# Miniprotein binders against q56419, part 30

Target 1, 326 residues: q56419
Amino acid sequence: MEGRTLEEVQEEVFKRHGVLVPKKELEDLAKALEEAGLLLTEKVEARLKEEEEKLKRERPMRLAGLSYPEGEREARAFLEAFRASYPGEGEEARVLLMPHLEPSRVPEVYGAALAALEKTPPPERIYLVGVAHRPLKEKAAALPVPFQTPFGPALPDLPALQALDALLPFELFNTPLAFREEHSLELPLFFLKGRFPEARVLPLLVARRSPELGEALKVVLRDFPGLLVLAVDLSHVGPRFGDTPLTRTLAEEARRRDLGFLERLAEGEPEAALAFLGANPTRIDGVEVVASLLPLLRERKGKVLAHRLDLEAPTLSAVGAGTLVL

## First folded at step 17 (miniprotein)

Design c_4
Fold by ESMFold2, look of step 17:
Structure c_4 (fold): chain B 326 residues (1-326), chain A 104 residues (1-104)
Amino acid sequence: as target 1 above (326 residues)
Amino acid sequence: SMEEKIRELAEKLAKLAQELAELAGDGSDPDEIKKKLEEFIRVFLELYELDREKDNPEADYWLQMTIELVWEFMDAFREGNVEDAVELLMYIAEAAERLAEALD
């Protein structure tokens, strides 16, 4: 491959995957970088240092006005609209699996989560487990600060977080910057805080599977009971993720993988759910969270309330989202 | 081997991402920046078309993060968000380094 030019590689990738980076775009990008001027990298580094210091005290909203309304009144109306998009009834959840995909793309899936929360007694705390979209220093992380929402700050459960940190073989509070833009926590938290305004939160991220996290959480949950939320998406298929363009065959396989995974979880068989996926050919991002949390999922039976594989027509790609109560 | 090819490309990509971020901050002329960017994209596309590592979940994780970060980087530039794009180059360099390390 050291012998191919950019043009040769692009031609082959375009034919196989349907993606292209035109030379004019590269020219425009190079000019934009030059025009940004001296000290651009130092400017970015200074911004990141400032943001990191703020994150040691609180985590501000990043998606207000983009994914949900900033004002509290409008935010409550937004929640009600999403609940209305799911015409069914929920079930009480001890464990809730819900998506972190942009809410407007899968409104009934979030609506199903709200329906489950209606049937769920208000918890003292919520263990919110998302998926890291930026590098973590360890396999998992937490940020023990208030997370701002339109409904007021979601306060951290510091005693439970400290107990969890004490049980892990690595430092839990290890990568504050990874939380700055992390929508897998912010988007589900909007819905959770809106329904449970008094609950404290343990905001957790998983990067790579950590059996130690699951064992530690099993212990912590006994002393600090609460609602466990797996804030994960399902299949990721198509050129944005390294596949050929989405076909009916690829979409059907993604749906089959998503539903088979969820159904096995609903039977209390998380090891079987993982085995069903094998090498995870449709890139379900919930796999690393489930693999970490096996002790908390075994023998808990429940129900799949909703699922959608949402198409991204411009990119010929799709992402799956689901709602599961255990 | 496929594993060695992925490791080699990941190492190259990480280095190119770091160098490109430095060039963006140095006032280098557009021709030098363009040449580096073309090589970065060429290396990425070679990595992008290779098969995913099925028997190494850690490498698979970093590969997928690298792919998604590069597309985010391209989107940031297309929107004129140059500071965001430079930040993303830093994350790409880190993810690609960890991909290479997972394959050592």
Scores: ipSAE 0.790, ipTM 0.902, lowest interface PAE 0.9, mean pLDDT 90
Fold by OpenDDE base, look of step 17:
Structure c_4 (fold): chain B 326 residues (1-326), chain A 104 residues (1-104)
Amino acid sequence: as target 1 above (326 residues)
Amino acid sequence: SMEEKIRELAEKLAKLAQELAELAGDGSDPDEIKKKLEEFIRVFLELYELDREKDNPEADYWLQMTIELVWEFMDAFREGNVEDAVELLMYIAEAAERLAEALD
């Protein structure tokens, strides 16, 4: 690709993937970089430093007014509408697998999660395990500060977080900036806080599989019982993720893998679920989380409540989402 | 080897991402920024088009992270969020470096 013009590259991408990166977008990008008068690195570094200092006190909402309403009244109506989108009844959850995808894309899947939460006694604490979409310094991380929600702050369980940290071979409280915009925690937390306003939260991110995390959590859960929530998406297929545009064959394969994964988890066989995926060719998002939490998922039988493969039309890509109760 | 090619591209991508983030500083020639951006996109697309050998889970993880971050970078620009785009370049640099390291 050396020496090719941007137009030639775009044409090649279009030919290979059937998706044009609009020339105008790249030109607009270059122009925006030009117009920004980019003292941006120093400015960005200063901003990041300031944001990191703020994250020592609280994690503000980033998606309020975008993905969910900022106001409490509107947020409650939002929850009710999402619950209404799922016509079924839930089951009591000890472990809840739910999505972190943009809620409007998979409303019935979130509705299924809410249905499960209706049948779940209010927990003292929620272990909320999300997926890191930013680099972490360690395999996993936690942010031990209040997370802002329309329903008030979700307060951390500091004693349980400290107990977990003490059992890990690495510093749990690492990479605070990775939490700043992490939607895999913020989006599910909206629903969880709305349902369980008094629950403390352990906001955890997993980057790479950590068997140590699962073993440590198993010990911590004995002294600090609570609801375990896996905030994970399923298959990621299409150009946005490195594939050709979504086809019937690709969609069928994604669904097959999603459902096969969830069904094996529902049978209490998380190792079989991972083995079923092999090299994970459809890029199931939650594999590192599940691999980390094997001790907590073994022998737990449950039920798949919902599944959807949602098309992102602008990129001809799709993301799988599911709700599983254990 | 394919692994060596991925490693080389990852190293180049990391360098270009870092350079772009730095050039986003005061006094940079817009033409230079544009040129670097074009080069960055070319290197990314070359990396993106390679068949992923799935024999290295760590490399696959960082490759996927890199791809997702580049898409977010492109989205940030479309939305006019230039500061976010520069921040994303820093994450792309890190992810691409980690990818290269996973293939060493």
Scores: ipSAE 0.682, ipTM 0.876, lowest interface PAE 0.9, mean pLDDT 89

Design c_5
Fold by OpenDDE base, fold request of step 18:
Structure c_5 (fold): chain B 326 residues (1-326), chain A 104 residues (1-104)
Amino acid sequence: as target 1 above (326 residues)
Amino acid sequence: SMEEKIRELAEKLAKLAQELAELGADGSDPDEIKKKLEEFIRVFLELYELDREKDNPEADYWLQMTIELVWEFMDAFREGNVEDAVEMLMYIAEAAERLAEALD
């Protein structure tokens, strides 16, 4: 691209991907950065430092009033509506795979998760394993503080978290700022806390596969039994993720991979599920989580309760979501 | 090689992201910010258009992270959240740097 103008590059991207970054948006950004003035970086750094200090005490809601209601009464009505969106019955879960996508995009998939939770005895603790959408310092991380929800704080299980940390070859309590806005924990936690208000939580993020995490969790689960929740999405296809706009062929391939992955997990064959994906060309989000938790997923038979590939129309992209009970 | 090209673009993107994050602090000339932003987008689009070789899973991970963070940066900007946009630039710089490192 040496020698191409921005306009030429934009035109080429538009031709290939059907998405144009308008020049006006760049101009508006430059103007906004200018107007924010000389202290923007310092201000942001100061804010991040302050937020990091706050995260030593609690993780506040980030998506309240946006993705879900802030008020408890409205939040309960929200849960009921999502449950109603799934017409089926759930099954008891020892392991629950559920989405972390914006709830309004895949209501019936969250509804299926709620249906499963209805058939699940209240756990003492929930191992909530999300996906890191920010850089982590280690392969995985935990935040050992209360997470705020409309239903009250989700309290950490400190003894279980400490036991897990002691078994890992790296510091588990790393990168607290990665948790500040991480929706892969916040969104599932809304549903989980709403259903199990008294359960302690272990909020975990996975960046890269860690076999050590799965082995450590297997030991910890023996002494600290609980519900394991994989808060993961499935395929990510389209321009937002580096593909051409969603086509029928691309959507069919995404669905095929999502369902093939979930079905093999439901058969208790997580290695076969990973092998089925190969290089993961449709970018199944939960692949690193599943790869980390192989010891906990082996030989567990279950059922796929729901699946959806949801279109993000503004970017002509799509994200897969599913609910699996093991 | 394609791998070398991705590495070079990632390094350049990381540098530009960091510079943009810092320019907001130094009272930089609006024209300079605009120029850097245009260059940032150009480098990103060039990186975005490259055929991804999936023979390096670590590089693929950081490339995907970088792409997603750039989209979040653009989203934050469209929403008028300049502070979040600057935060995203910091994450882009980190992700792009780690992409470059995965290709050394």
Scores: ipSAE 0.642, ipTM 0.858, lowest interface PAE 1.0, mean pLDDT 89
Fold by OpenDDE base, fold request of step 18:
Formats: sequence, structure tokens, C-alpha cells
Structure c_5 (fold): chain B 326 residues (1-326), chain A 104 residues (1-104)
Amino acid sequence: as target 1 above (326 residues)
Amino acid sequence: SMEEKIRELAEKLAKLAQELAELGADGSDPDEIKKKLEEFIRVFLELYELDREKDNPEADYWLQMTIELVWEFMDAFREGNVEDAVEMLMYIAEAAERLAEALD
């Protein structure tokens, strides 16, 4: 069967999804690849190897000067402005669900998280559970090194991390390169470190649901108490994620799914929250995290402080973000 | 079957992503790079247009990862970050391979 031409496939995708990959972009890419020459792969591999070696010592900031200010003074002003963007008051958090989306897209949602943190006594440690946006070798991973922030390094809680590793059926300290560019940890950590400068951190990534992780954390939290933070986004809809361009109907469905998910979590019914999503047609980002942490979320009553579905206009796509306190 | 088609496309995509990531090394004719890139995009778009199987959560996960990584690849390229684009090709290759494995 003579395969469809690129143009035919492109036309069909454009008709269905409103996305066109311009021929010029392909030409420009081909030229760029040509100009980069024969050693690009070797160069990238060498860079990655070097970065992996550095990650044995510390995780540097990647989004400083882009998503948040690099300087401490400017960073503090940034925190204050984000807090000001949320007009409400927070509540004490034992569990905090907050976004990891680009802060400028959902400032009031981060502001709500800051409001909650204002009412939260300084924890000894923070269990920061993000979403892996890169392949992991295992269902979950941790990076037991200092994470750089404008407020100084967020230091790992090595004893608690070791205790967690000992209870898991897989090596927790896997796939260090997945942490290099992972914004699901870096962005929330900015806010957390700014509020709790003395707290140790357990930076965790979840790729796939691990009931073992939740059970292990439940045990570890007994001996190593702290604040649990779920750094997760909500619905991902539109062409960037495999849908047609955002419509009112699609946006309403995304909001319905987001709020229905958060409300059930606020009621202390995480299994009901997952069941409500079913096949997760709007691709709520945090489902694997929540599914991993069921033992820690059960029977906890809380409050949804903020929610937003934010449009990315260039791709006619949208991402949901929320803040929940338990 | 739809699953078999997705698997085949994922395998092709993985191979093409890896080849594109490596082509920087062999002094390849710009025309050859362009052709491979066109083929990569064609295979991706064919995969992208397919209805997702909802009965295999593992496959769904890796398919979604693959799609998102391809968008990041395109973004990196548009921003002129060729090294980042090549890095994304490596992740695409891995994700597409994992997708194919989930459908075996």
C-alpha cells in the first residue's frame, strides 16, 4: 500500500487538529542539523554525561531568569507579587496539591499555595512529589542532592530518603537525568524554599502509579514527619496533547474533570477521584501521583483554594491548574 | 489491528528519531537529512491522528509521552536550540520504543 505523502497526512492533521507543520520549518531544521555537523550526537551525549556527573553533587537551576528571578531580592518580590495575586486566605496544610505549570500562566493558583503555606507551621521536611515528563527507569525516582534556588540550596533529607529507598521494591535513586530539566520539582520548590528556608526536601518524581510508594511513605512519615506536596497539573487539552483546538465544550469538560477530581480529593476520597476520571480523557497530569499516594490522601478533608484552565494561544491548547489543601 | 498499527508506527518513529539524532555524525547529505525528517514527521502525524486505545494504560502513557516529547522537539527547534532538539529526539526514541514494547 503506497503510504500517504507527507502533504496528505499534514493536510488531514490540519483539518482535524488545526496544526500545520510548515515545510519551511522542516527545511530549516534540516539545514540546522546539517550545519551542526557530524558531532552533534556525540556532543549531546558528552554534555548529558557531564550533566549527569554534576547531578551527583547538586541540581542547578534551569529556569532561573526565565520562569522566576535568579536574584534573591527579586525572587522575594516575585513571591510577594504571586501571593498578592490571590485575594483569599489560606488554610493550614498537611497535604498541599499545587501546580507546576509556568507560574506566569496561573499566578493566583500559586498565590493560593502561598496563602496556604502562610498558615502552615514550618515543617522539618517537605516530601515534594512531582510528575516525570521524561522517561524513568522505574515507576518513581528520587535525586538525593541539593537543589539550587534563589534562596539557597534546598538540602535533601538523606535519612528519610534512605528509609524510603529501603522500603521500596526498586531502586529509588534512578534516572538522575530526568531531574535535570524537570520543572515539576523546580517551580514548586521555588515557592516552598522561599517560605520554608530551613526545611529539608525529598524530591520525588512519579512516572507510573506505585502503590508501594504510598505505603512506604506512610511508614516513613511516621518516623520522619513532614509536609506532603503534590506538584501536579490538571487537564491537558488541545492539539499539543492530541485533541482538536480548544472549544467551549472541550474547556467545559476539562474544568468539570479538574474540579470533580479536586473536590473528591477535598472530601478525602482519592479512589473516588480516580474513578471519576475513568480513562482520563482530558489527561489530568496528577493521576499517577494521586494513585501512588492513596494511603496518604484517604479520609483527609480539605478545601480547593484555586483553579484555572489556562489557554496556550499559539497551540490553541489549555492546561488546568489547581491548589488544594488537605 | 489498531494496536498493531500503533506498534509499527512507534517502532518506525523510534528508529527514525535515533537515526536523526545520530545523523549529525555521518556528514549526511542535507537532502538525506531532510528526507528522514520528513519521514519522521509523516510517521509521527500518522501516529498522532490515530484513535488511542483506552484498554492499555501503559501504552497510553507512552503514547502521550511520545506526543508531548515531539512537541517539545518542535519547540526546541523553533527556538533555535539544536542541541536540545537532538536531546528530545533521544527521549522520543526511548518513549516510542517503550510504547512499542507495551503493545508487544
Scores: ipSAE 0.670, ipTM 0.871, lowest interface PAE 1.0, mean pLDDT 90
Fold by ESMFold2, look of step 17:
Structure c_5 (fold): chain B 326 residues (1-326), chain A 104 residues (1-104)
Amino acid sequence: as target 1 above (326 residues)
Amino acid sequence: SMEEKIRELAEKLAKLAQELAELGADGSDPDEIKKKLEEFIRVFLELYELDREKDNPEADYWLQMTIELVWEFMDAFREGNVEDAVEMLMYIAEAAERLAEALD
């Protein structure tokens, strides 16, 4: 093997980062792959093709019964409980930054988003911009189909989506499978659809920064006004994300980066927010979205309503979440 | 250089992920599957321990995705879903290839 053996690399990684891939797990996985047999890849590919065809018609709930209740009545009670976890008041948002982290981990941050939505006139449509957790064929993508929720389907704004597609130098509807399990859209959408049941949605994902997307959205938003939602998480620190085990110092740095980023966005200075992060040492999740959407964020002032850096004890890691209104 | 080392590891990881998925499909010898898996994990851990690329947001994006996908691959197996694990290998191959391209 090139350079170091597996044993040598594992020793160094464990010392520096506190992570291991135990030999037993490798043996179990190898056995499972062998037992699954000769045609496993073909079976997986066939399943993905079937799912891709279904996604051309609708995007089903994946997290009902896991992250939020499946039934409408229970889902409305769930929303009210989350609102209650943030006892403050919001303010009107023309742009809302909210998390996509598991809601039970940061309830007051989602509650702050709900408080902002209470102050926000019902929009005709919501531009919901999440972060791709699967490879996209282009820098950004959309899926122009209903997204199912416990509150009914969130219908796509097809005219706005088609206008956006027409302005981009690439096909916007390019990677349906990337939406199949994308929680950065599904989790925020639950809260948004619950509060704005009549709004249509533009479900968008960003992979890599695209100035073309931001310029196109600026044009589309003038003709198709609506609420812009950046559904992004903040710092990702600790071994799960390539760091040393979480320490108080690392956590303090993550909080400082999160809040400094949000504050500069709240001052209408998105370029300064990106510059403040430098090489993004705490892996703030939203940088590619902010970098894409600069024309929509400049000179728009607002307020940070909530922030939390939430610990993942089993992995000695943490993820930041925040709520910002502009 | 650090950038060249990351690019080389990413290229190798992408190839190993693809080969590992195909080895399961091809009915490869169990010892060969184990050897490829060990190589895959070794290369991943070498990549995982390196310093992140400064001044290259695209490379940083793909590196972060690759790390998350590898852990998701392991999680899928721990939850008893080998089909999802194979699916993750396919995404890992693409993400690592994109990481290498971002450093080309």
Scores: ipSAE 0.761, ipTM 0.888, lowest interface PAE 1.0, mean pLDDT 90
Fold by OpenDDE base, look of step 17:
Order: sequence, then C-alpha cells, then structure tokens
Structure c_5 (fold): chain B 326 residues (1-326), chain A 104 residues (1-104)
Amino acid sequence: as target 1 above (326 residues)
Amino acid sequence: SMEEKIRELAEKLAKLAQELAELGADGSDPDEIKKKLEEFIRVFLELYELDREKDNPEADYWLQMTIELVWEFMDAFREGNVEDAVEMLMYIAEAAERLAEALD
C-alpha cells in the first residue's frame, strides 16, 4: 500500500471486480465533510449518549415513513398488500424463518410469512431473533423495552427475558445502541405486531454463534412458550459484499446455497444445513442465528414457502430472502 | 502471509477510521481530512480486493462487518448525513480492530 495512489488502487479493484469507486464521489464526500464542519465527534458522542438513555425507556421507529407507513390505517393496507403478493396458503408455524430485507424488494416473501401467520394461533410471546449489523459486546444481546410500531408498542416479556439472562454465561442486556437502527428486528416486527397485536416480544440479536443461547432458550421455552422467529436473510453476493458483479453463475450459486440451506432446515437437519454451506462463500446472513438455535431446530420438519434472490441494480449485488415454516 | 496482510490492513483501517472520527474537532484542516479520507479509502480498497481464504470464521465475520459498515458510511455521506457517517466510522474502527484481533 505504501506508495500506491488511489487511482492505482481503483484500477486494480476495477480489474478484479469490474467496479470502480468514482473519484468524484470521494471528492464529493470530502467536500461534504468539509462543508458540514466535519466529524463532530463530540456532538456524535453526545447524541449517542442521549440515544442510549432514551433506549432505556423505548425503542422508537426508525424506518416508519421509509420502509413502511407510519400511520396505522396505511400500515394495515400495507400488510394486506404484502399478503396479497403471495398467492399461496400458509402453514401453522412453531418456528418461522422470515427475511429482514427491505420489504419492497421481496414482497412475496413477506407475504408468505403473513400467510403462515394466518394459520398460526396467536402466541402469548414472540422470540424475535435478528442479526446484529453493528458490533455487539457479547455474542448475543436483548433490549428489554417497548418497540414502537404503527400498531402500538410491542411490549417486552420481562419475565422471560430475565429467565433467559439468568441462564446465559454473559450479560444478555448489552450494547443497547446496536438496537437503535437494527432493521433485522424493526422490519419483521412490523409484520408480527400487525398480525399479533397482543403478543409480548423478546427482541434478540445474534452477532456470533452462541450454543449457550439455544440451550438457554430451550429451557425458557418450556416455562414461557411462544413463537420463535428467525429474522434472517440468505445469500449476500456482489460488489456490496466483496464479490464481482452479479453473474448468472454467481446467482445460480447463491440460489443453490439458499435453497439447499432452507431445504435441510425444512427436513429438521440444521447441522446438515450448516455443513452444506461450509465456509459460507455466498455469505448467508442467518448462519450465526441458526448455529445458535440448533437445539430448537433439530428434528422439526417444515416447508419452504418462498424464496427470492433480489437484485440491487445500483450495486449489481443481490440478496437472498426466504420464508420457512417449522 | 495473506492473514498477516489482512491484519495489517485492518489495523491501519481501524486507526484511520478513529482518526477521521476525531478530526471533526474545531480547527482541523479540511485538506488534512481529505487526505485522511483518501488514505482510508485506499486502505479499504486494498483490503476489499484481497482474495481471502475463508478458513477463519471469526475473521470472516469481522471482515464482512467492516465491509458492510464502510458501505453504510459511504451511503451516509451521499445522503449528506455527516453525523451518521461519523457514527459509522466509530463502528468501522471497532469492527476492523476486532478483525485484527481475530488474526492475532
């Protein structure tokens, strides 16, 4: 690196990946930083501190008016439209795997999840396990506060969360700021709260595989029964994720891995699903979640209801999404 | 080794991200910020272009996190959200540091 120009590095990246980061964008970024009176670290730190204090009381909506409607009436119409996008019927779920991708990208996959929820008796509580897209202090975390939705607040199940914390070798209630903008919880929660307005929620994030989490949850579920929801995406391929632009070959490989993963889960063989992925070259998002929840997924047979590999055209990248019922 | 190279780049990236996050203090020379940003992007692109052996799951996790956070950083800037961009730099610093640690 010492001695290489930015242009030389850009050329090398272009040769390798067929993507060039435009120099102009960097210049525009630098200029924007300059004009904004760059990096108010102190201001950001103060903001984060304030936000952390707020998160002791509630988690506000971050994606309302962007990914889904803020108003309840419009939100209900949104749910109905997504359900309508899936022409099939659902099945009763004890475990639901659903996406957390931007809903507009994979409407029929969310529609399949809604179809499954139609056949599911209203649970007392929902164990909502998402993927951490921010660093966590521990392998997993929970935020024991109400999550705001257009349908009212999703209230935490404090007794169940406390029972879970007591069984873990680490503090469950860590890294509250990781929840502030975490879409892997907010997006699926919209659909879940809209369908089950009275259910309590356990909002959980997984960073790294924690076998202890699965074992603890297995115990907690005995005393605190509920619906388990894995809010996970599947393959992440293309330049946005470190690959070359999407090709037919890359897309076929992503689909193969997604479907092979989901099918093995549907057969009640989560270890086989993980083994099938190996080093996970297409970066299936939910691997750490599944690896953490093995005790809860074993021997459960189910059905894949939907799958899509969705192209993000601006980045020539794609993300896999699926809906699985167990 | 490839691992050593990734580690070195991760350490450099972490340092640069932290420095960028801190340079927003009153009195920073815009030219210095631009220079650091260019260096940050160069280090990132060099890390990004490496054909990594996927034999260390922990390192792979933090590398992926780092890449995704850098994209979010760039998105925040494109949107003119400087505060979010600074926040992303803080997360990049942490993720890159964790990557370096995973390769020790």
Scores: ipSAE 0.621, ipTM 0.857, lowest interface PAE 1.0, mean pLDDT 89

Design c_5
Fold by ESMFold2, fold request of step 18:
Structure c_5 (fold): chain B 326 residues (1-326), chain A 104 residues (1-104)
Amino acid sequence: as target 1 above (326 residues)
Amino acid sequence: SMEEKIRELAEKLAKLAQELAELGADGSDPDEIKKKLEEFIRVFLELYELDREKDNPEADYWLQMTIELVWEFMDAFREGNVEDAVEMLMYIAEAAERLAEALD
C-alpha cells in the first residue's frame, strides 16, 4: 500500500502548523552521523554510564554561565536584580509554586517567588518537586546527593529521603540520569539556595501522577517539617507543543486556564483546579505534580502573586509561569 | 481507529529511533542512514499532525514528551551536538514505546 512521502507530509504539516524540517538539514545530519564514526553510539553510552555513576555522588551545575552566573558574587547580584523586577510584597509560604522556565523569560515571576521567600522563616529543609523532562523508570524519583550551586552545595536531607523511600511501593532512587540535565530542579534551586543557604533539600521529580507519593509525603512532612516547593510551569501552547501558530485566541485561552488553575489552588481546592482544566487542552505542566500532591494542597488557602504567558517568538509558541503562595 | 493509528506510529517511531541510535555501531552506509532518518521524520510528522481526543492522561503525557524530545533532537543537531542528538534518540525510543503501551 501507498503512504504519504516525506515531502507530502512536510507540506501538510507546514501549511497547518508552520513547522518545517528541510530535506537539506536531514542530509547534513545523516552526513554528520556518518562522519562522527563507528564508535559514536558506544562513546555516548559510555559517557552516560560514567555520568550516571558520578550522579550517585553529586549533581554538578549544568546551567551556570548560561541561565545564571557561575560566581557567587555575581549570583548574589543576579538574585537582587530578579527580586527588583517584582516591586510587590510577598507573603509567608508553607507551600510555594514557582516556575522552572528560563529565568530571563519571566523575571518578575521569579522575583515574586523571592518576595515570598523574604517573608518565609528559614526552613530546616525544602521539598523541591519538579517535573521530569526525561523518562523515569517509575512515576516519581529522587536523587539523594548534593546539588552544586554558586552558593555552595545544597545538601540532601538523607533521613527524610530514606523515610520517603520506605513508604513508597516502588524504589524512589530509580533514575539518576534523569537528574543530569533537569532544569526544573536546578533553576528553582538556585533561587531557593540563595535565600536559604542552611536548608537541606529533597530533590524530587514527578513524571506521572502518583497518589502514593502525596500520601507518603504527608507522613514524612509530619516528622520532617519543611517548605514544599512545586517547581512547575503552566500552559504550553503553539507549534513547539503540537498546536497551530499562536493566535490571540489561543493565548487568551492559555491565560484563562493558567489563572483559573492557580486561583482554585489558592482557594485550597486542588481537585477543583484539576477539574477546571478537564483534558488539559493547553498542556499545563504542573498537573501531574498537583495530582500527586493532593493531600498536601487541600484546604491551604493563599494568593497568586504573579503570572506571565511568555512568547517564544522563533517557534510562535508560549509558556505560562506563575507564583502562588499557600 | 485514531488510537490504533497513534499506537502503530509510536511503535514505528520507537523502532526507528533505536535503529538510528545503533547505525554508527553497525557501519551502515550514508544512504541507509539518510533513508532511515527520512523515515523517522516522516513518521514523526504524521504523529505530530494527528488531532486526537485528550481522554487518556498517560498517553497524553507520553505523546507530549515524545514531541518535545524530537524537537530537542533537532535542536541538538542544529547546534552541532551530534552526541547529544544520539542521546535524544535513546530517550525518544523509550518515550514512544511508553506512548504505544499507554494506548494498548
Scores: ipSAE 0.778, ipTM 0.897, lowest interface PAE 1.0, mean pLDDT 90
Fold by ESMFold2, fold request of step 18:
Structure c_5 (fold): chain B 326 residues (1-326), chain A 104 residues (1-104)
Amino acid sequence: as target 1 above (326 residues)
Amino acid sequence: SMEEKIRELAEKLAKLAQELAELGADGSDPDEIKKKLEEFIRVFLELYELDREKDNPEADYWLQMTIELVWEFMDAFREGNVEDAVEMLMYIAEAAERLAEALD
C-alpha cells in the first residue's frame, strides 16, 4: 500500500496529539539493537523461561524501594502516613474497590481504603482482582504462589483457588509471566497485607470480561468467604492513551465519568454503571472487572469514600483513582 | 472503512514487531534494522492517530493495550534496557495480532 512517510505522519500526530518520536531516538535505538549483537532474542527468551520457572515457587517484590519501602518498620510507617492523608472515617467493606496507581500520586485514595479496612473484620482470605497489563492466554488468570511483601509472604488460598479453577471453562492457572511485574496486584497487596497479615490471598487478573468468572466466584465465596477487592483504576485520558493533550474540558469529563460510574456502583446497579459509560470514552479500566463480577455487585449498596484525577505532567495525561466500599 | 484500515495496520504492526524481535538472531545489518524500526514507528503512529472503534469493545481493548505497550517499548529503550524493549516487542506482536483478529 502507498502510505505517508514517517515524517508526514509524525508531523500530523504532533499537531493533533503533541506526541513526538525524535529521529535521534530512532537512530540510537537502531544502534543499540545492532550493538546488542546476535542471539539477543534467544537470550531474552531464555531469561523469560527461567523467570517463569521461578514464578512456580513465589512471586518476589518488584516495587520495593520504588513505590514502597522494603523494610518492615519503614513499611508500617508508610501505611500510617497514608492512613493519615485521609482524615475521614471508613465503613466496613464486604467489597472494596481501590486503585493500583502509584501510591504517592493518590495518597488520600489509598488512605480511604485503609480507613475502610480499619472497619472491616480480618478476613480469612482476600479475593484480589487486578487488571492484566500483558496479554493473557485466557480471559482471566491466577498465580497460586506466595507473593512477597515487606510484611512477609502473602500466602495463596490453594483450596479456594482450586475450587475456582474447577468451575471455569478454561485453565485458571495460565500465563504466569503476566504476573511477573503486575503492579495492579503488588501495590494493593502491600496495603492489604499490612492491615490483614494473616489473610490468605487469591491473586486474580482479568484481561477481558468473563461472566463465567463472576458466576464461579459467587459459588466459591459461599464456601470460602472473604473480602473481595477490585484493584482498578478509573479514567485514562491524554496523549499517553491516544487523546489530545489534557485540557480542563477533558479532565472535567473524566471526573464526571469516574464519579458517575462509582455512584451507580454504590447504588448496587453495576449494569447501570456500565451503561452510563457507553463506549467508555475516558477509558475507565475497571469496566472489564466490573463486567466480569456482576453477580457479586448487584444490589450491594455502599459509599464512595475518595476520588482523584491525577495529572501526569510529562505526558500531559491523567489517571483517575477512587475508593468505594460496598 | 475505518475497521479495515485498523485491521490492516494492526496486521502490519504485528509482523513488524515480530521481525524486529528476531533481527538480532538472523544477523541483520544496521540499515535493515533502522528501516524496519522506522516503518514500525510509522505504522504505529498511523494506528495511534485513528479514532477508537466504539462499536467493537474487543477491538478497543486490544487497541488500547497495543498503544500502551508501544510506549512501554520506547520507555524501556530510553531507560537503556534493550532486553526489556525486545520483550515488549513480543507482547506488541501478540496484542496487535489480537486486535486484527477482533476486526476480522
Scores: ipSAE 0.784, ipTM 0.899, lowest interface PAE 1.0, mean pLDDT 90

